# VHH binders against IgGFc-binding protein (FCGBP): the designs that were tried, part 18

Target 1, 184 residues: IgGFc-binding protein (FCGBP), of Homo sapiens (Human) (q9y6r7r2070to2253)
Amino acid sequence: AECQAWGDPHYVTLDGHRFNFQGTCEYLLSAPCHGPPLGAENFTVTVANEHRGSQAVSYTRSVTLQIYNHSLTLSARWPRKLQVDGVFVTLPFQLDSLLHAHLSGADVVVTTTSGLSLAFDGDSFVRLRVPAAYAGSLCGLCGNYNQDPADDLKAVGGKPAGWQVGGAQGCGECVSKPCPSPCT
Below, E stands for the ipSAE of ESMFold2; O stands for the ipSAE of OpenDDE; V2 stands for 0.75 times the mean of E and O plus 0.25 times the DockQ between their complexes.

## First folded at step 12 (VHH)

Design i1 (from h5 with Y100T; framework vhh_enristomig; at its last look DockQ between E and O 0.53; V2 from the best seeds 0.00; counts 0 for: pae E 2.1 > 2)
Fold by ESMFold2, look of step 12:
Structure i1 (fold): chain B 184 residues (1-184), chain A 118 residues (1-118)
Amino acid sequence: as target 1 above (184 residues)
Amino acid sequence: EVQLLESGGGEVQPGGSLRLSCAASGFTFDWYAINWYRQAPGKQREWVSTITSEGSTYYAESVKGRFTISRDNAKNTLYLQMSSLRAEDTAVYYCARDLTEESGYKYWGQGTLVTVKP
């Protein structure tokens, strides 16, 4: 299944629920709420959003995947580049047998041995593909991955801002503890 | 190659009307909010109006009720319908997607002059 964020922003969850959300902080896009399923790798994907003109909307500035005890960041501030653990790497990039990153048009695409795929076009378009093994175990803006779009924001009372996990400009620092207790 | 091209400026009398256009290219137009800004001689550039990708509209208090922002996604074009014009509306009007230059984003037109004669 694939979760998307694009534009000012629009979201489609792993379950197909569509919503718009103009927060300007850092948000949990997807993570296993109570640990990964048996045999699956733990991961966390967060987005950092920003205004880009009008204060009425925001856009995805960067997306960070934490997996295999590494942190991989894609950003509109440096399109077509990848930071691994805070350091720019040359693309295409290979981290042992764990993951591969490459350019595909405007996208930087990260693919992992766990079956995750993350792409960001360096502007606003994030795509996160999550393997079926994670079904029912996820939380965040991408929903819970239970094939029911109607309940994807239920853990935060229908309020996407409930998935805030941090932020700087106009937000104040906030670090959420285990799901579903998001920082508001 | 992102481009924003304003047009439709000119001279009008107080109380008159004018319609500005902004032709957009080089990005997926219907994904983004688009903005109008203006800059009068000797003044700082000020926000005028925003229309979101879904069509929600926002206006500065100084133009609310007199200006109408709209978009035609089939033509990749943003509009500003200006009515009940006043001398204080005299400015160069700019179409903009993004304001930040730090990340390599600057999507800002060259502007079109609107003059409201005293």
Scores: ipSAE 0.511, ipTM 0.767, lowest interface PAE 2.1, mean pLDDT 85
Fold by OpenDDE, look of step 12:
Structure i1 (fold): chain B 184 residues (1-184), chain A 118 residues (1-118)
Amino acid sequence: as target 1 above (184 residues)
Amino acid sequence: EVQLLESGGGEVQPGGSLRLSCAASGFTFDWYAINWYRQAPGKQREWVSTITSEGSTYYAESVKGRFTISRDNAKNTLYLQMSSLRAEDTAVYYCARDLTEESGYKYWGQGTLVTVKP
């Protein structure tokens, strides 16, 4: 199944639940809630969101995949590039026999032999494909992957902000409207 | 590549009206919020208005009740209907998709000049 985020920002979970969320912190996109299923790799995908021109909206600034004791970061601040453990690498990139990263149009695509795939277009479009082995075991903005879109945000009481895992001081969601004016 | 092109500027008398347009290309228009900014001579750029991809609108206090932001996704076009124009509204008006923090990446056009004078 595939989870997507795009624009300012729209989300569609692995189970097909659609929602919008304008938080500006770092959020869990997807990870096993209580460890990976037997035989499956552990992983964590997080997104860092930011304002772009308005306090009323946010966009994905970066997406980070933690897997195989490595950190892979894609960012709108460096489109078509990949950082591994904080260092830019040449694409295509190969991590042993476990992981491959390449360019596909505007996208940097990271794929694992286990079937996990992360793509980012360097602007706002994130795609995360997760193998069926993780069904029912996931947490984050992408939902729990249990084939029921109605309960995808249940773990956080229906509030995506509950998946915050980091962010700068003062980050958050603009809940009061009208939202503050953007800084010049 | 992201492109934004403003038009519709011109001279108008105080109390008059003007409608600006912004033609967008190079990205999926209906995914993004679009903003209007303006810069008067000798002054810093200031935010004017925002319309989100969902159609929510926001305005600077100085233009509330006088300006209306709208969009036509089928035409990839942003609009700013200005009414009850004042001398202090004189500025170059820019439409902008992104103003990234500290990175220097900005997606906006060349601007269109609005001059309010008797």
Scores: ipSAE 0.776, ipTM 0.880, lowest interface PAE 0.7, mean pLDDT 93
ESMFold2 (binder alone), look of step 12: mean pLDDT 82; pTM 0.825

Design i2 (from h5, 20 letters changed; framework vhh_lunsekimig_d3; at its last look DockQ between E and O 0.71; V2 from the best seeds 0.00; counts 0 for: pae E 2.1 > 2)
Fold by ESMFold2, look of step 12:
Structure i2 (fold): chain B 184 residues (1-184), chain A 118 residues (1-118)
Amino acid sequence: as target 1 above (184 residues)
Amino acid sequence: EVQLVESGGGVVQPGGSLRLSCAASGFTFDWYALNWYRQAAGIERELIASITSEGSTYYVDSVKGRFTISRDNSENTMYLQMNSLRAEDTGLYYCARDLYEESGYKYWGQGTLVTVSS
């Protein structure tokens, strides 16, 4: 199954639920909520979002995969590049037998032995594929992966901002106009 | 390559109207919000209007009720209808897709001049 974020932003979850969300903090995109299924690798995918002019919308600035005790980051601030543990690496990149990263057009694509695949086009388009072994075990903006799109935001009361995991102080607030809603 | 080209600027009298166009290419137009900025002489550029990918519109107070931003996704074009023009509206008008927080301008046109003068 594949979860996507694109544009200003639009999301589609692992279960096919579509929503829009213009937060500007760091958010959990996907992770096992209570540890991975037996035999599956633990991971965390987070996104950091930003305004790019108007406060009416935001965009995905960067995406970070934490897996195998490493942190892999893709960013719009440096397209077609990869940081591993905060250090730029040469593409194609191989981490032992655990994962491989390469360029595919505008995308940097990270593929793991565990079957995860993460792609970012260096602009706004994130794609996260997770194998079926994780079904029913995930949380975040990508939903719970239970083949029911209706409940993907239930854990946060239908409010995607409930998946905030970080960000600068005052992130998610309207700081200048024009704004999508009153600053209250 | 991303390209944004403004047109439709000119000289108008106070109270007059003008319609600006922004032709866009090199990106998936339907995915992104678009913006109009203006720059008066000796002053930094200011955001005046935005339109989201879904068509929602937002304006600064100084143009609200007088300007209308719109987009035609089939033509990859954004518009700014400017009515009840005032001398303070004189300046270069730029269309823009986005501005990174740290880097300043990105994906800007070259601007089209609007002069409001009797």
Scores: ipSAE 0.518, ipTM 0.778, lowest interface PAE 2.1, mean pLDDT 86
Fold by OpenDDE, look of step 12:
Structure i2 (fold): chain B 184 residues (1-184), chain A 118 residues (1-118)
Amino acid sequence: as target 1 above (184 residues)
Amino acid sequence: EVQLVESGGGVVQPGGSLRLSCAASGFTFDWYALNWYRQAAGIERELIASITSEGSTYYVDSVKGRFTISRDNSENTMYLQMNSLRAEDTGLYYCARDLYEESGYKYWGQGTLVTVSS
C-alpha cells in the first residue's frame, strides 16, 4: 500500500483515508507501533513541516527514513539530493544489498529489498510504500494499515498533531496572523 | 519549472478598482496555497492576502473589506480584486506560491505595478 502527502499539506493514509493537516513541527509519518512484525525490518519515517512565506499554511520541508541503523534525509532545501547520516551521497546510492536510492524525474526514490519505498520530489510530494507484512502494525500519519480507513487517526483521537515527535522551539505556535487551521 | 506571471496592474485614481491575475504553471495548482505580496517604494515586501488549496482566504488588516483573493483551479489562475484603492496601495504586486527567502527558495512572479494617484 502507498501513503501520500502533498501540497499544503494533504494526506492519504495507507488505507485510503484523506485529511489535511497544517502542522509545522516534526511528525511521525509511519513506523511499527510496537516493533516490526516477525521477519520484517524496523523503520521510522518522519516528516518535518514548515511555513513557506506565510503562516496560513505549511508544507513538508523534509522526510527522513531511519532504517538499518542509518538515517536517510530528503529535503526541499536540497532537491534531487540525499543525505545519509548527515552526509550528501552520490546518486545512485547503494547500501550493501539492502537499500538503493536513485533519481526518477524530480523524485529521489529510496527502495529496500524488503519492498519499502520512499519518494520525495524535492518540493512537497511524499510517497511511502509499505509491504503488506506490516499490515495492522503501523502508527503515524499514514495510519495503522489495517484495511479500515475509518480508524486511521483513532490512536491520536482524530488529531494528527498527536503524532508530533519533534520540531524547532515554538513550532506549532502562531506568531502572527493569519494562522493556519491545525486540522481540516 | 514553477512559473507565476502577474498581470492587470496599471494606474488608477483613488477609490478606483483593479483586478490582478496570476497565471501559474509548472506545478499541480490545486495542491498549493497562493499568496499576494506587495512592495511599496522603500518598504519591505509584505504579504497582503493568501488563499489555501482548500479555498480559505486570509487578509492583512489594511486590505480587509477592500481586496478579495480568489482562484480558478480549472484555469490555474489566481486573482486579486482590488476595490476602493488608496494611494498607500501603490506598489509592485507579486504572486507567490511559497517563499523561503533565507534559503533562497522562491516561487513568485516578476510582479505587476499598481499605481494609485490622483
Scores: ipSAE 0.675, ipTM 0.837, lowest interface PAE 0.9, mean pLDDT 93
ESMFold2 (binder alone), look of step 12: mean pLDDT 82; pTM 0.809

Design i3 (from h5 with D30E L99W Y100S; framework vhh_enristomig; at its last look DockQ between E and O 0.60; V2 from the best seeds 0.00; counts 0 for: pae E 2.1 > 2)
Fold by OpenDDE, look of step 12:
Structure i3 (fold): chain B 184 residues (1-184), chain A 118 residues (1-118)
Amino acid sequence: as target 1 above (184 residues)
Amino acid sequence: EVQLLESGGGEVQPGGSLRLSCAASGFTFEWYAINWYRQAPGKQREWVSTITSEGSTYYAESVKGRFTISRDNAKNTLYLQMSSLRAEDTAVYYCARDWSEESGYKYWGQGTLVTVKP
């Protein structure tokens, strides 16, 4: 199944639940809630969102995949590039036999032998494919992957902000209208 | 490549009206919030209005009730309907998808000049 985020920002979970969320912090996109299923790799995908000229909306600034004791970061601040453990690497990139990263059009695509795939177009479009082995075991903005879109945000009481895992001081979601004026 | 092209500027008398357009290309227009900014001579660039991908609109206090932002996703076009124009509205108007001085995001056009004078 595939989870997507795009624009300012729209989300579609692994189960197909659609929602919008304008938080400006760092959020869990997807990870096993209580450890990976037997035989499956542990992983964590997080997104960091930010304003881009308006306090009313946010956009994905970066996506980070933690897997195999490495951190892989894609960012709109450096399109078509990949950082591994904080260091830019040449694409295509190969991590042993476990992980491959390459350019596909505007996208940097990271794929694992286990079937996990993360793509980012360097602008706003994030795609995360997760193997079926993780069904029912996931947490984050991408949902729980149990084939029921209605309960995808249940773990956070229906509030995506509940998946915050970091962020700068003062980050958050503008919930009161009108939102503060954009900075110039 | 992301491109934005403003048009519709010109001279108008105080109390008059003008409609600006912004043609967008190089990205999926309907996904993004789009903004209007303006810069008067000798002044800093200031935010004017925002319309989100969902159609929510926001305005600077100085233009509320006078300006209306709208969009036509089928035409990849942003609009700014200006009414009851004032001398202080004189500026170059820019449409921008992304703007951040800190991060360096700068997707905006060359601007269109609006001059309000008797």
Scores: ipSAE 0.798, ipTM 0.887, lowest interface PAE 0.7, mean pLDDT 93
Fold by ESMFold2, look of step 12:
Structure i3 (fold): chain B 184 residues (1-184), chain A 118 residues (1-118)
Amino acid sequence: as target 1 above (184 residues)
Amino acid sequence: EVQLLESGGGEVQPGGSLRLSCAASGFTFEWYAINWYRQAPGKQREWVSTITSEGSTYYAESVKGRFTISRDNAKNTLYLQMSSLRAEDTAVYYCARDWSEESGYKYWGQGTLVTVKP
């Protein structure tokens, strides 16, 4: 299944729920709620959002995948580039047999051996594809991946801001990480 | 490559009307909020109006009730209908998609001059 964020912003969850959300903090996009299913790799995907020209809307500034004890970041501040653990790398990039990153048009695309795929166009369009093995185990803005779009925001009372995990002071009330705890 | 091109500026008497247009290309226009800004001689550029991807509109207090922002997503075009023009509306008007102080100015048009004669 694929979760998307695009524009100012629009979201579609892994279960097909559509919503809009203009927060400017750092938010959990997706992670396994209580650890990954048997044989599946643990991961965390977060987004950091920003205003661009209007205070009425926001856009995805950057997206970070944490996996295999590494942090991979894609950003609108440096399109078509990838940071691994805070350091720019040359594309295409290979981390052993674990993951591969490459350019596809405007996108930087990161894929893992297990089929997890993250793409960002360097502007606003994030795509996260998650293998079926994670069904029922996920939380965040991308929903819980339980085939029911109606309950994807239930854990945060219908308020996407409840998935805040960071951000500058004043973007929202969160002084520690995670805030709130993912999957609780 | 993102491009924005303003047009429709000119000279007008006080109380008059003008319609500005902004032709956009190089991006998926309907995904983004689009803005009008203006810069009077010797002044800093100021925000005038925003229309979101879903059509919600926002205006600076100085232009509320006199200016109307709109968009035609099929034509990738942003409009600003300006009415009841005053001398203080004299400025170069800019269409902008992104503006972030951290990023600097990113996607601006070249501007179109509106002159309201005294």
Scores: ipSAE 0.489, ipTM 0.750, lowest interface PAE 2.1, mean pLDDT 85
ESMFold2 (binder alone), look of step 12: mean pLDDT 83; pTM 0.829

Design i4 (from h5 with Y100R E102S S103E; framework vhh_enristomig; at its last look DockQ between E and O 0.70; V2 from the best seeds 0.71)
Fold by ESMFold2, look of step 12:
Structure i4 (fold): chain B 184 residues (1-184), chain A 118 residues (1-118)
Amino acid sequence: as target 1 above (184 residues)
Amino acid sequence: EVQLLESGGGEVQPGGSLRLSCAASGFTFDWYAINWYRQAPGKQREWVSTITSEGSTYYAESVKGRFTISRDNAKNTLYLQMSSLRAEDTAVYYCARDLRESEGYKYWGQGTLVTVKP
């Protein structure tokens, strides 16, 4: 299944639920809620969002995958590049037999041996593909992966801002007009 | 390569109308909010209007009720219909997706001059 975030921003969850959300903090995109299923690797994917002139909308600035005790970050601030544990690496990149990363057009694509795939176009478009082994075990903006789109935001009361996991002090506040509605 | 090309500027009398256009290319137009900004001589660039990818519109208080932003996603074109123009509307008007710079190009155009005669 594939979760996407794109544009100003639009989201579609692993279960097909569509929503828009203009928060400007760091948010959990996807992770296992109570640890991974038996035999599956633990991971965490977060996004950091930003305004880019108008306060009416936001965009995905960066996406970070935490897996195998490493942190892999893709960012609009440096398109077509990858940081691993805060250090730029040469693409294509290989981490033992566990994952590889390569360029595909504008995208940096990270693929793990277990079938997890993350792509970011260096602008706003995030794609996260998750293997079926994680079904029913996930939390975040990408939903719980239970094939029911209606409950994907239930854990946060229908409010995507409930998935905030970080961000600069004062993120999520509207300090100049126009403001998104709702304001994160 | 992102390109935004403004057109439709010119001279008008106070109370007149003018329609600006912005042709966009090099990105998926219907995914992004698009904006108008303006810069009067000797002043800082100011935000005028935003239309979101879904078509929601927002306006600076100084132009509410007089300006209308719209978009045609099939033609990758943004519009600004300006009515009841005043001397303080004189400025170079810029079409912008956002204010970042990336890879040696900008997400905004060269601008089109609107002059409201005194």
Scores: ipSAE 0.614, ipTM 0.816, lowest interface PAE 1.5, mean pLDDT 87
Fold by OpenDDE, look of step 14:
Structure i4 (fold): chain B 184 residues (1-184), chain A 118 residues (1-118)
Amino acid sequence: as target 1 above (184 residues)
Amino acid sequence: EVQLLESGGGEVQPGGSLRLSCAASGFTFDWYAINWYRQAPGKQREWVSTITSEGSTYYAESVKGRFTISRDNAKNTLYLQMSSLRAEDTAVYYCARDLRESEGYKYWGQGTLVTVKP
């Protein structure tokens, strides 16, 4: 299954639930809620959003994958580049036999041998593909992956802002008009 | 490569009307909010209006009720209908996806000059 974020910003969960969310903080995109399933790797994917050109909307500024005790960050501030543990690496990049990163058009694509895949076009388009082994075990903006799109945001009461995990002081606040709707 | 090209500027009398256009290319137009900015000589650039990908519109207080922002996604074109123009509306108007520069690319155009004078 694949979760996507694009534009200002639209989301589609792993189960196919569609929603818009104009947050400007850091949010959990996907992770096991209570540890990974047996035999599966633990991981965390977060997104950091920002305003661009208007206070009315936000966009994905960066996406970070934490896995195998490493942090992999893709960002609109450095398109077509990858940071591993805060250091730029040459693409294609190989982390032992576990993880590979490469360029595909505008996208930097990170793939694990277990089937996890993260792609970012360096602008606004995020794609996260998760193996079936994680079915029913996930949390975050990408939903719980239990094949029911109706309950994907239930854990946060239908409010995507509930998945905030960080951000700069004052993020999420409307400082000046116009103010975006938190969810549409 | 992101490209934005403004057109439609010119000279007009106070109280007159003018319609600006912005042709966009190099990105998925209907994904993004698009903005109008303007800069008068010797002044700072100021926000004028925004239309989101969902069609929501926002305006600066100085232009509310006089300006209308719209978009045609099929044509990848942004518009700004200006009416009841005033001398203080004189400026170069810019179409901007955002205000970033990245890898040598600007996400706004060259601008089009609007001059309001008798």
Scores: ipSAE 0.832, ipTM 0.905, lowest interface PAE 0.6, mean pLDDT 94
ESMFold2 (binder alone), look of step 12: mean pLDDT 82; pTM 0.827
OpenDDE, look of step 12: ipSAE 0.793; ipTM 0.887
ESMFold2, look of step 14: ipSAE 0.600; ipTM 0.816
ESMFold2 (binder alone), look of step 14: mean pLDDT 82; pTM 0.823

Design i5 (from h5 with E54Y Y100S; framework vhh_enristomig; at its last look DockQ between E and O 0.64; V2 from the best seeds 0.00; counts 0 for: pae E 2.05 > 2)
Fold by ESMFold2, look of step 12:
Structure i5 (fold): chain B 184 residues (1-184), chain A 118 residues (1-118)
Amino acid sequence: as target 1 above (184 residues)
Amino acid sequence: EVQLLESGGGEVQPGGSLRLSCAASGFTFDWYAINWYRQAPGKQREWVSTITSYGSTYYAESVKGRFTISRDNAKNTLYLQMSSLRAEDTAVYYCARDLSEESGYKYWGQGTLVTVKP
């Protein structure tokens, strides 16, 4: 199954639920919230979002995968590059026998032995593919992966902002410019 | 390469109308919010209007009720219909996808001059 975030932004969850969300903080995209299934690797994927001029929408600035005790970050600030634990690496990149990262057109693609695949186009388009072994164990903006799109935001009461895990001070606040309904 | 090309500017009498266009290329147009900004000589750029990828529209208070933003995703084109024009609307108008002084993101067009004269 594949979760996507693109543009200003649109989201589609691992279960096929579509929504738009204009947050500007750091959010949990996907993780096994009560630990991974037996034999599956633990991971966390977060996104950091930003305005790009207009206050009406946001965009994905960066995406970070934490897995195998490493942190891998892809960013619109440096397209077609990868940081591992805060240090730029040469692509293609190999982490032991566990993880491979390479360029595919505009995308940096990270593929793991555990079956995860993460891609970012250096602009706004994130794709996260998660193997079926994680079904029912996940939380975040990508949903719970239970094949029911209707309940993917239930854990946060239908409010994607409930998946905030970080961000700069004052992120998510409505400034004086036009803002969507959350600031009313 | 991202490109934005404005057109439709010119001279107009007070109370008149103009329609600006912005031809976009080099990105997936229907994924992104697109904006109009303007800049009068000696002033900083001023946000005018935004249309999101899903069709919501937003306007600066100074232009509400007089300007209408729209987009044609099949033609990768953004429009600004300007009516009831005033001398204070005289400026170079720019369409923009992104602008972030902090990050250095900058997708502006070359601009089109609108002059409101008697």
Scores: ipSAE 0.505, ipTM 0.768, lowest interface PAE 2.0, mean pLDDT 86
Fold by OpenDDE, look of step 12:
Structure i5 (fold): chain B 184 residues (1-184), chain A 118 residues (1-118)
Amino acid sequence: as target 1 above (184 residues)
Amino acid sequence: EVQLLESGGGEVQPGGSLRLSCAASGFTFDWYAINWYRQAPGKQREWVSTITSYGSTYYAESVKGRFTISRDNAKNTLYLQMSSLRAEDTAVYYCARDLSEESGYKYWGQGTLVTVKP
């Protein structure tokens, strides 16, 4: 199944639930809630969102995959590039026999041999494909992957902001009008 | 490549009306919020209005009740209907998709001049 985020930001979960969320912090996109299923790799995908031109909206600034004791970061601040453990690497990139990263059009695509795939177009479009082995075991903005879109945000009471895992002081969501004017 | 092209500027008397357009290309228009900014001579650029991809609108206090932002996704076009124009509305008006805070990189056009004078 595939989870997507795009634009200011629109989300579609692994189960197909659609919602919009304008938070400006760092949020959990997807990870096993209580450890990976037997035989599956542990992973964490987080997104960092930011304002772009208005305090009323946000966009994905970066997406980070933590896997195999490494951190892989894609960012709109450096399109078509990949950082591994904070260091830019040459694409295509190979991490042993476990992980491959390459360019596909505008996208940097990171794939694992286990079937996990993360793509980012360097602007706003994030795609996360997760193997079926993780069904029912996931948390984050991408939902729980239990084939029921109606309960995808239940763990956070229907409020995506509940998946915040970091962010600068003062980050958050503009929930009422008027929103502050952007400082540009 | 992202491109935005403003049009519709001109001279108008105080109390008059003007409608600006912004033609967008090079990205999926209906994914993004679009903004209007303006810069008066000798002044800093200021935010004017925003319309989100889902149609929510926001306005600077100085233009509330006078300006209306709208969009036509089928035409990839942003609009700014200005009414009850004032001398202080004189500026170059820019449409912009988004800004990068660190780099200052901006997706915006060349602007269109609006002059409000008797």
Scores: ipSAE 0.771, ipTM 0.877, lowest interface PAE 0.6, mean pLDDT 93
ESMFold2 (binder alone), look of step 12: mean pLDDT 84; pTM 0.844

